# Ledger of designs, part 22: VH-VL binders against MKRN2 opposite strand protein (MKRN2OS)

Target 1, 223 residues: MKRN2 opposite strand protein (MKRN2OS), of Homo sapiens (Human) (h3bpm6)
Amino acid sequence: MHCAEAGKALIKFNHCEKYIYSFSVPQCCPLCQQDLGSRKLEDAPVSIANPFTNGHQEKCSFLLRPTQGTFLREYDGRSDLHVGITNTNGVVYNYSAHGVQRDGEGWEESISIPLLQPNMYGMMEQWDKYLEDFSTSGAWLPHRYEDNHHNCYSYALTFINCVLMAEGRQQLDKGEFTEKYVVPRTRLASKFITLYRAIREHGFYVTDCPQQQAQPPEGGGLC
Key: E = the ipSAE of ESMFold2; O = the ipSAE of OpenDDE; V2 = 0.75 times the mean of E and O plus 0.25 times the DockQ between their complexes.

## First folded at step 10 (VH-VL; framework fv_sotevtamab)

Design p5 (from n2 with heavy chain S55Y; at its last look DockQ between E and O 0.32; V2 from the best seeds 0.00; counts 0 for: pae E 6.2 > 2)
Fold by OpenDDE, look of step 10:
Formats: C-alpha cells, sequence, structure tokens
Structure p5 (fold): chain C 223 residues (1-223), chain A 124 residues (1-124), chain B 112 residues (1-112)
C-alpha cells in the first residue's frame, strides 16, 4: 500500500532579510544558525500550495501530466504533456495512438482545470454519458491519431467545445484555451518544481526580500 | 431591461392541473437557466425546479417530482410550469426566476431577476 | 439537500440602529477551487417578489445601498444593515446555490 506521499507542502519564512523556502520550519536559521523558535507573528511562515493534485479525485476536469515520469521528478519543462478528461468517478479519458483510454490510475500527480461548477448538477448528471458517447465516436479511432492535429489535446478541447456549444457558449480555440487556462497553471507548476527540487537537494532555498523602500524618514519638522 | 412577466392568477379545484407561463425579455432566453419557486401564504421560499432552455433538461425538487413539469418555448422566449393533482397545500404564489448559466469559472444559480408571481388558489 | 437555518426568525430594530441576521448551512458552501461561497441574500417586501441583495456571500448587487453587507464563509454567514431605514422593513432570506437551491426559513425585520 504505497501511501501516495501527498506532495509535501512548501513553506516560506523570513529571516536574515531573506525569504527562505523549506519543507518545514527548521529549528535554526540555515543562514545564521539562530534559533527560530521565538518568532514574532509577523514572521509567521506562509504555506505555498502544491499546484499538483490527484487527477482521479478531480471530477469533470481537464488534466495535464508529463507523458513520461512526473512533474516533480523527471519533467524538464520541455517534455511533452499528456492531457485527459475525468468523469464523475475519477476515470481519466485520454486519446493516444492506441485510441481512447480510460485510466483508473496513473494521474496521481496532475495539473487540474475544473470544467464544472459544484452547482452544475444537470450537466454533471449527463457528463459520464456524454463523455462516453463522445469517446466512442469513430472520430477517435487509433488509426486517425496524428501527432500534430489529431491528438490528446484536440480530443480534450473538442469535448470541451462540444459541452460549450451544447450550453450555447462561445467555443475556444487551442490558443485561447491554452493561454487562459493552461499557461497560468503551468507557470505556477514550474515555479513550484524549481523550489521543490532546490529544497530537496540543499534542504532550503533562499531569495532576496523585495526591499521595502525605506520610506524616507519623515523629516521631523523642527518646531 | 430584463423582464420576466408571468400569467395571471388561477383558481382551481382539487385534483386539477394548472399551467403558468413566464415570458422573458431584455436578454437571451437560452443563456440562462429558468427556475420556479413556490411560496405558500405567509411562508418561506421553496425551490421547485429548473429548466435549461438549450436542451430542455429539467431537474425537480423531490417534493414536486411526478407532479411538476417545466418546459420552455425558445420561439416565444417563454417558460412554463405545470403542476398537476392540485391540493389545498398547493395554494401559493409561484415565481419564475432567472438563474445562472453554464460557466466553469462563474456559473451560479442565484436569482437576479424574478417574475411578479402568480397566485394559484386551490379550493373546493 | 443543504439545509439553511436563519436566526432569528424575527427581529425588531430601531431606525438608525444596526440589524444583524445570521444564516447557517448544514454543510460548507465554499468551493475550494475558486475560494467562493455560494451564498445569496434576498429582501422580500409584502406582495412583491424577492430582490437580490448579496451574492458570493459578500458581493453587493447593483443598486443595493452600501448599508447592506454580507460576511462569513463555509457554513456561517451574516447579513448586516449598518443603519436601519424605514424602507428596510421586510423579510430576508439566505439561499445557497452550491447544490440545488435551498432557502433559509426567512427573518422578519420590523421597526421598533
Amino acid sequence: as target 1 above (223 residues)
Amino acid sequence: QVQLVQSGAEVKKPGATVKISCKVSGYTFTDYYMHWVQQAPGKGLEWMGYINPNYGYTKYDPKFQGRVTITADTSTDTAYMELSSLRSEDTAVYYCARGGSYDWEEGSNYFDYWGQGTLVTVSS
Amino acid sequence: DIVMTQSPDSLAVSLGERATINCKSSQSVLYSSNNKNYLAWYQQKPGQPPKLLIYWASTRESGVPDRFSGSGSGTDFTLTISSLQAEDVAVYYCQQYYDYPTFGQGTKLEQL
């Protein structure tokens, strides 16, 4: 029973006029070796949210994962991403050269984009049927797979656009969808990966605090 | 300006059926869910159900399930609520209300516009 | 179904005084993905349909006076009228829309 190590949360704290990132607050500052136990409330550590989630716990969502390996371990920022759509039970529908697959595992470290609001129960009740009917279409047969035009991304985007069209909403092209929904999340993920790997290697990561521009001392008007 | 205009008051006998209309203007009818809400005299608001005018998909509160039918005519921008097997307890004001729309970022079913209400009286 | 419970059932407040109405949900109506509370407040006057006051727990609807404010998160919410006006005499309802819509039982606000 591999306890899926819930991706360790990162923390950020201030000491030595630096931001220090770590998996936990150390007893002593890694820079000056002072005891961190007597912290002022103003120096409280801030939790950095993990941008990755278990895709199988994300209902009715668009998912991204590396085609090979994981974001935290092997992903180099240039590797191909694989994408999928979850049903209401966490099964991930995805399209490859093998056709449409229905994965019950393998998406435990994913970037997720929810496609439904909690109150969209009408769509949620039809989601699984709609996704299955869409996926069984002859359009997504293995022999029709093409890396550039008819791939995992086009599968997911076409499904999303079908849902939008059914709801009478404007459809999104690949560029619009990517820029609006994918790029912000992948940027966040990239930053997190950088921090995570640095901390893993060195135990901590240090950045400069944005200099609070010392407000010039209000010149004490000599009365 | 967004307007929801309902049909006039109805008086019905027990066991009868009533059908109320709600005509909309000032917005695209198919862009929003249409909800129906019951309010008995001196009582609170009770959600009855909704329709998505694009598909005709409906959902009803279990309390009204089997007796209520909500429909939409997109050609006339009109929603309908039909309640069958009327009882004395069904004496109430019925409201149509504009809900949300499909939007995975901001879609919500709060009711920003309401009809004026239709009184249905069920008496022997 | 999410059950909404308001308190008090009735409230009498003097003009110019603060009125506070509470609403509790049987489960959280906070959506973690967008950090929004799926809660609305309505005002209903006699013989009129409900009027939307607040949505997303704290966002005031257009045309609603600044004296109305919504607060809270998760399961506990509050509608506040900072200075009661005569025109504020009405029944107030909270409503969740995280699930299928449900309303509180209403709070009758009267003038003392």
Scores: ipSAE 0.114, ipTM 0.700, lowest interface PAE 2.5, mean pLDDT 90
Fold by ESMFold2, look of step 10:
Structure p5 (fold): chain C 223 residues (1-223), chain A 124 residues (1-124), chain B 112 residues (1-112)
Amino acid sequence: as target 1 above (223 residues)
Amino acid sequence: QVQLVQSGAEVKKPGATVKISCKVSGYTFTDYYMHWVQQAPGKGLEWMGYINPNYGYTKYDPKFQGRVTITADTSTDTAYMELSSLRSEDTAVYYCARGGSYDWEEGSNYFDYWGQGTLVTVSS
Amino acid sequence: DIVMTQSPDSLAVSLGERATINCKSSQSVLYSSNNKNYLAWYQQKPGQPPKLLIYWASTRESGVPDRFSGSGSGTDFTLTISSLQAEDVAVYYCQQYYDYPTFGQGTKLEQL
């Protein structure tokens, strides 16, 4: 399933001492109604990076998606997230009560954490074999699934720790991985979702533009 | 203050073995990779391998694999590089160099601190 | 192995003039997932170990003077010294760390 919403760009521009967020620079400022077409804005408009990507185009990555629905339409910030690991062809290996699935679709709106760094070059050539061998072990059979201790997240993290071990690194526990790599990305995603939904509902979104100056500027050539 | 202090120069005969030490201070030895780099007289730099001192994991450049052994002693914060079956072309300065931290995204192999170098001369 | 080739092998530059050293890799050292170039530059003076100048192609190491800058992406990289000082006379090496580290052959920079 495709979401037309996932393709829309967001921008931020400064006008009327406010940051204004929208899908494009509007003809008129939504606050003061001044024509923006011929005016140079205080700062150039800034594109807001989309934190979501098509997970099937990501290689060797940890992916997050909502268990139900999509991030932009339905995610409420509290609902369960499902996780998986991509192979070198964008197939998403993920563990559930049905065992390990190898999905070719369904992860088109995902948060992605790249797992393979360049200095692991030999690992890319072995990645698909390691992931397949890991996934066919008896540890990830459907009947072993358990919501709290043996789930999609523990499957993915255990594989990550196998990769870390192969690269001579210590294992990370769930808290360490989540805090260092997952939380920063989900915070950005939450902000983007809030902006996107507000812009869809109201046409724009506004925040204060804090301009702090120690002294009045000597701009305009007045001495 | 980060310091990497290597053992002194050595003169060896062909076929012998040399073991060079690299004692670390000013940072947590077990938090960073330790690398070894060879520089033949008047020549460029050649990476030999590394160790993760915390886990003991090593990787070697294939051209040195089989002759080089890198170890670490965490009780003395000292890394070692042992090169066996010495040849005259092994005459070089050998450096230890600190690599990146073990962070998933930071496992990088550029070198911010270097030892002073240890000259090994292999004379026929 | 990724082969690093520097150009020129040596150059002489007058004090206060710009020095430019080029480095070419046999394959890209840009990792598209993080948009970083895995390339570093080192300075080595006689009888001393190498000193890190630049990493990630363009990031200056702490304490390195502003006259040193790195640029380029993918396979083609440049170290620029905007105004040569006498203390900058050294051999300069580029190094990739996309894969097992390899170094360029070095560029000897001399005062003209």
Scores: ipSAE 0.035, ipTM 0.569, lowest interface PAE 6.2, mean pLDDT 85
ESMFold2 (binder alone), look of step 10: mean pLDDT 92; pTM 0.944

Design p6 (from m4 with heavy chain S108P; at its last look DockQ between E and O 0.30; V2 from the best seeds 0.00; counts 0 for: pae O 6.2 > 2)
Fold by ESMFold2, look of step 10:
Structure p6 (fold): chain C 223 residues (1-223), chain A 124 residues (1-124), chain B 112 residues (1-112)
Amino acid sequence: as target 1 above (223 residues)
Amino acid sequence: QVQLVQSGAEVKKPGATVKISCKVSGYTFTDYYMHWVQQAPGKGLEWMGYINPNSGYTKYDPKFQGRVTITADTSTDTAYMELSSLRSEDTAVYYCARGGSYDWYEGPNYFDYWGQGTLVTVSS
Amino acid sequence: DIVMTQSPDSLAVSLGERATINCKSSQSVLYSSNNKNYLAWYQQKPGQPPKLLIYWASTRESGVPDRFSGSGSGTDFTLTISSLQAEDVAVYYCQQYYDYPTFGQGTKLEQL
């Protein structure tokens, strides 16, 4: 198979006064070994939203991925991130030292920020033209690439500001966009990666349950 | 306290123009869209258009395109709506209404504050 | 334009009884990316501007009594007044803000 999909969904359930995270409700509690299949859990299991999506299924969106590898498998939280903009067909326009690339693959595990807002719906008919015209301008030639000030991120933000100008909207500051829209999503992704890897390695992950901590802990072993 | 205060009622002949003011206080004028809404007597609400007071960008309903001009004066925190080539069916109350804030991603276009309305009567 | 259609055109309800007003849009006003319905409700009394009651289909504006509630998703929405008070006699409008704003034709709520 050449198509890739983002990782599996996670669930959280409460047992033994702990939050237990897994891919599905197990037959037995991993802490106390009680059979869960014949007994109703104290609270219904909660699905944990997957912060990653196949970027090639996203229209008109700002995408983030690791420059090397994937989020779930290889990302260490400190490696470089690469960014791009999808057109209406899920083709990812991204700028690097090789110029503007138009990727049909490689973004299958991405963080996505939708860029088309309600009441900009008519922009979709012009999006692909705007993005192509922007991308073929002399500003984004390979030799103009510069790591700190003329890179994949500045390419994407400059395009976003072109869209905002076309809609008569205020221009965005890079720092404000990063803090308001990017950081919250990368923070959530970091937490999800930790959970996902632990569950893949051990079958489950456990944290304390603050709202269940009102009573003394049960003695004589795990519950 | 957010306040939108409109100019007074007007009586006009067919073919004339009218210009209604909407003076704002209690918030930063350039942070919100300003919309205009028409209500004919005994009828419902019809959106006319808006202005971004910061950039001057405007958008109009095609029903009014070519006859309506919306402007903003940021030195006086006042929006204006001018309707030309008046017809008898333009007899209505006209409202200014504050739209969503300038958070481009989270700025909703529902109307939380309205002017008191300005009656325009068009008769021969 | 997204056409908003309200039903009924008028409604008579006894004090203390429940009133229900329906609003249907010609296309979905649910934005899939944030899972929010771009739908508002307004109350208008004679000689007054409209007053915002509900936004995001179900969120009450500050100062609006608990008896007002909004529900629905996609294309079908309702405004419910759980126990009608005399001061609730008014015309009610739904409005979408998914695209350029459009309003329903209004529903006149009268006291039986």
Scores: ipSAE 0.135, ipTM 0.628, lowest interface PAE 4.9, mean pLDDT 85
Fold by OpenDDE, look of step 10:
Structure p6 (fold): chain C 223 residues (1-223), chain A 124 residues (1-124), chain B 112 residues (1-112)
Amino acid sequence: as target 1 above (223 residues)
Amino acid sequence: QVQLVQSGAEVKKPGATVKISCKVSGYTFTDYYMHWVQQAPGKGLEWMGYINPNSGYTKYDPKFQGRVTITADTSTDTAYMELSSLRSEDTAVYYCARGGSYDWYEGPNYFDYWGQGTLVTVSS
Amino acid sequence: DIVMTQSPDSLAVSLGERATINCKSSQSVLYSSNNKNYLAWYQQKPGQPPKLLIYWASTRESGVPDRFSGSGSGTDFTLTISSLQAEDVAVYYCQQYYDYPTFGQGTKLEQL
């Protein structure tokens, strides 16, 4: 039972006029070896949000994962991503050369894009039915799989657009969806991966603090 | 200008059925959910249910489930609320209210426009 | 269902004075994905339907005077009238729309 090491939270703290990133606050500064125990509130560590989630806990969401390996371990930023859609119970519907699959596991480290807001109850109640009806259509048979045109991404986007159409909403093209919802999250993920790997290798990562422009000393008015 | 105009006051006997209309103007009827809200005399607001006029999909509060029916006629831009098996406790003002558009990522479910209300009196 | 509780049930305030109405939800109405609070405030005058004042906890509806403001996050919210006017005498309701709509019991605002 490989306890899926929930991606260690990253922290950022200030010391030596630098930002230091680590998995936890060390006892001593890795740069100057001073004890970090007597920290001023101003130097409180900031948690860096993990951009990855367990896809099976994300209801009615668009999910991305590497086709092979995990984001934190093997992903090189160029590897193919696999896409899926969750139902209300965390089952991930995804399309490949094997047809539509319904995964109960394997998406534990994913980028998630919620497709429904909490108040969209009418759509949420119909979501599983729509997803199943859509997925059982002859359009998504294994023999119709094409890497460039009829793939995991087109499956997910087509489903989303079908739901939007049924609700009388504006459809999204691939470019718009990608730019608005996918790219921002993948950029965040890339930054996180870089930090994570650096910390894993070296124990910490250091960046320069933006120089607080020293406010010129308020000239002491000579009374 | 957005307007929601409801039918006039109703007086009904216990056990009867009442049907209230809400005609809309000034916006596309099918772009917004229509909600119904009950307000008993001197009491607060209680949500009854909604309809998506485009799909006809409805949801009701469990308190009214089985007695309330919400419908929409897209040809006349009119929503209807029917309440059956009326009781004295159903004496109230009933409001239709426009909900948010369930657009992608921006769909509010607050009520920006209201009908003028319809008084239903249930008396023996 | 999310239960909304307002306090006080009634409030009497002098003209020109500040009125404060609180609303508490039984669970958070903050959505983490968009960092928005799914909370609205309404004003209702006698014989009239409710009028929307505030949505997203702090966004004022068009045409609502600047003296009205909404604040709070998560479970605790406040409607403030900075300087009470005679026309502000009404019943005020909070409403969550994170789940199926539910209203507070209302707060009656009277003039002293």
Scores: ipSAE 0.018, ipTM 0.638, lowest interface PAE 6.2, mean pLDDT 89
ESMFold2 (binder alone), look of step 10: mean pLDDT 91; pTM 0.940

## First folded at step 12 (VH-VL; framework fv_sotevtamab)

Design q1 (from m4 with light chain P101R; at its last look DockQ between E and O 0.02; V2 from the best seeds 0.00; counts 0 for: pae E 10.7 > 2, off the site)
Fold by OpenDDE, look of step 12:
Structure q1 (fold): chain C 223 residues (1-223), chain A 124 residues (1-124), chain B 112 residues (1-112)
Amino acid sequence: as target 1 above (223 residues)
Amino acid sequence: QVQLVQSGAEVKKPGATVKISCKVSGYTFTDYYMHWVQQAPGKGLEWMGYINPNSGYTKYDPKFQGRVTITADTSTDTAYMELSSLRSEDTAVYYCARGGSYDWYEGSNYFDYWGQGTLVTVSS
Amino acid sequence: DIVMTQSPDSLAVSLGERATINCKSSQSVLYSSNNKNYLAWYQQKPGQPPKLLIYWASTRESGVPDRFSGSGSGTDFTLTISSLQAEDVAVYYCQQYYDYRTFGQGTKLEQL
C-alpha cells in the first residue's frame, strides 16, 4: 500500500519585502536569516490550497489525471491526460481501448470537477444507475475506441451532456466544456506544480510582492 | 446484396508502390468500418488496418505502419489501400473486409463480408 | 497485442466424424460490461476469401450449417464440426476483435 504521500501543504509568508513559499514556516527567513517567531497578525502565513484531490472521495465528479505518473512527480505539462466520471461510491468510470473500466483505485491524485450540485437529490439518487446503463451501452465497446474521436474525453463529455439534457440544461461541446471547466483548473494545477517542485528542490520559492499601487492621494478639496 | 469488388492483380518491382481499390454496394458505405487483410501465399491472415469512412479515422497494425495508407472516397463508395516500399515479402493476396457498424450500439467488428482479393506480386 | 494460437495446425478427420479445433488468446477477449467474447471463426477454401462462420464465440452466421458450433470464454475457445462433410475441407481461422484484430495461424482440416 504505497501511501500516496498526500502532497505537502504549501504556505506563503511575507518577509524581506518578498513572498516566500515553503512547505512549512521556517524558524528563520531563508533570505536574511532573521527569526520569524515574532510575527504580527498581518504577516501571518497563508495556506495555499492543494488543487489535487483523491478522486475516489469526489462523488459525481469529472476527474483528470496523467495517463502516466502523477501531476506532482512525473507530469511534464505535455503528457496525455486521462479522464473519468465518479459514481456516488467513489468508483471511477473511464473509457479506453479496453472498454469501460471501473476503478476503485488509481485516481488518488486528480483534478476534480463536481458535476452535481448538492441540492440535486433526484439526480444523485439515480446517478449510479444512469452511469452504469450509459457505460454498458454498445457505444463504448473496446473495438470502437478511436484516439481522436471516440475516446476517454468523448465518453465523459457525452455522459455530462446526457445529465445536462435530463436537467433541461444546455449541452456543451468539447471546446466550451474545456474552456469553462478544465482550463481554469489545469492552470491552477500548473502553478501549484511549479511551486511545489521548486520548493522540493530548493526548500523555498521567492516572488516579488506586487507593489500596492499607491492610490493617488485623494486631492484635498480646497475649502 | 452486399458486395465488395476489388481491383485486379498487380505486378510491381521492389521499392514501388501499389494502390488497391475496393468498391462497395448494397449498404451505406459510411456506416461500417473497412478493413484490409494481407495473406501471403500458403500463409495465414494478417490484419493491416481499417478506416472509418465517415470520419476518415484510420488505425494500422504496427507492422505496416509507415508504409500503409488506407483512404475512403464516400462519393464513389470506394476504399483504397496503398502500400509503399514494396518488398518480395509483400507478395500476397490483399482483401478488403467489412467490419462492424459504428452506429450500432451492439455493433461487432468481425468481418461479415469480404472482397474477392487482389494478388500483388513483387518481383525483380 | 493479443496473440491467437490455434491447435492443431492440421487435422485429418473421416467423413461423419467430429472435428475439433482449439484457439487460445494471450489475453482475455471477454468484455466485462456486456459479457460478450470478441471472437470469430472463419472458413477459407482454396482460391476464395475467408467466410464468417461464428461470431461472439458461439453465434452462427446466417446460412452456416448446424453442424458448426463455437464454444468457450475468456482465453480458450473451440470450433466443433459435429459430423464432417466433404465440403468442410478447408483452413479455419479464429480471430479476436477485442483489441485491434489478430488471427490464429490457421488449422488445415483434411478428409481421411
Scores: ipSAE 0.018, ipTM 0.621, lowest interface PAE 6.1, mean pLDDT 89
Fold by ESMFold2, look of step 12:
Structure q1 (fold): chain C 223 residues (1-223), chain A 124 residues (1-124), chain B 112 residues (1-112)
Amino acid sequence: as target 1 above (223 residues)
Amino acid sequence: QVQLVQSGAEVKKPGATVKISCKVSGYTFTDYYMHWVQQAPGKGLEWMGYINPNSGYTKYDPKFQGRVTITADTSTDTAYMELSSLRSEDTAVYYCARGGSYDWYEGSNYFDYWGQGTLVTVSS
Amino acid sequence: DIVMTQSPDSLAVSLGERATINCKSSQSVLYSSNNKNYLAWYQQKPGQPPKLLIYWASTRESGVPDRFSGSGSGTDFTLTISSLQAEDVAVYYCQQYYDYRTFGQGTKLEQL
């Protein structure tokens, strides 16, 4: 798997004994109005990686997106998330009340969890066939869809468990997969969304440096 | 190094319940699944089920579903198998066996270490 | 459900001679993506628990003597003891771990 930067990154820089977050280093410090030209910063700006990626550039991966809109603009932290599985060409297989969809677009702002180790070359060669064969099963017809027990998540997890069984590994239940692989990534995403929205609205976001504490603007969180 | 030590032999009456322990040492208990296997006198091996000691997740063979309960106590590194509503056909040696990892990248389901076995005799 | 069938049910072999035990699965236990056969062999001596001998069809477990070897692929597998020793008198089981876990019925190996 390759690490890809997706969307707009954030930066953090230190000035006026505070951490200042923004989309780029501004001309002037937003707190004291001093010119921040080259070499006036105590520390080099630090890039904060965007946790979202273009899911259509991910191979053999479990993807999460909001069912409506995007994470950065519209997601409220409580609305449903939709999930899918990419094939080797970035086509996202996902199950809904309309049956299995094979999306070539719509997943450009996704959380991605890779499902194969890099050294599993034989599995990658068979992945597209296994995913297609699984997806044409009668279990995933539109009328079988049920919000709580036979949904997009159970479709994706069932496929993952079929792959694990074929490799002689024990199945993982929903709780195990969610706590080990999903929750850590959604926590990072929630923090990023909070910063992103604060910067979008105010131009910057401020917290205290480790050696000094002052009250930053209140940020929301995606839960 | 790796050891699985089971509780001693039991004599039970039909309809009773037996609970067998399997205490492990020499490895991290929560890194491997624990399986239970039945062997009736003069017969072959039959898989009963497993537990993932880390999550508590269990799976049972349909033959034993409803009568078997497998549990794990991570504070004592001990797995348990409880078989209820005992019948004369349940007279057997019961083994615990270490199986594959619960991590989906690193798994194997052959049984590399076995307990010494626990004879359960069901007699009226 | 994958049924494992061993042959013969019982075998008598003189000390120093070769013993061959066959195991056949009702469907392939070869996973094409990693090219591995999900098959193990166990030895069970009288009054003792089973002991792992071979996994992945042909890989010998640590501490198992070189006279034990496994072979085969897909549905047809063989355990070979190249020169029988007195301590090899036991029942031998094959086991698949491709889909759940099932054992063969066992092969009793006796000394002539």
Scores: ipSAE 0.007, ipTM 0.428, lowest interface PAE 10.7, mean pLDDT 83
ESMFold2 (binder alone), look of step 12: mean pLDDT 92; pTM 0.940

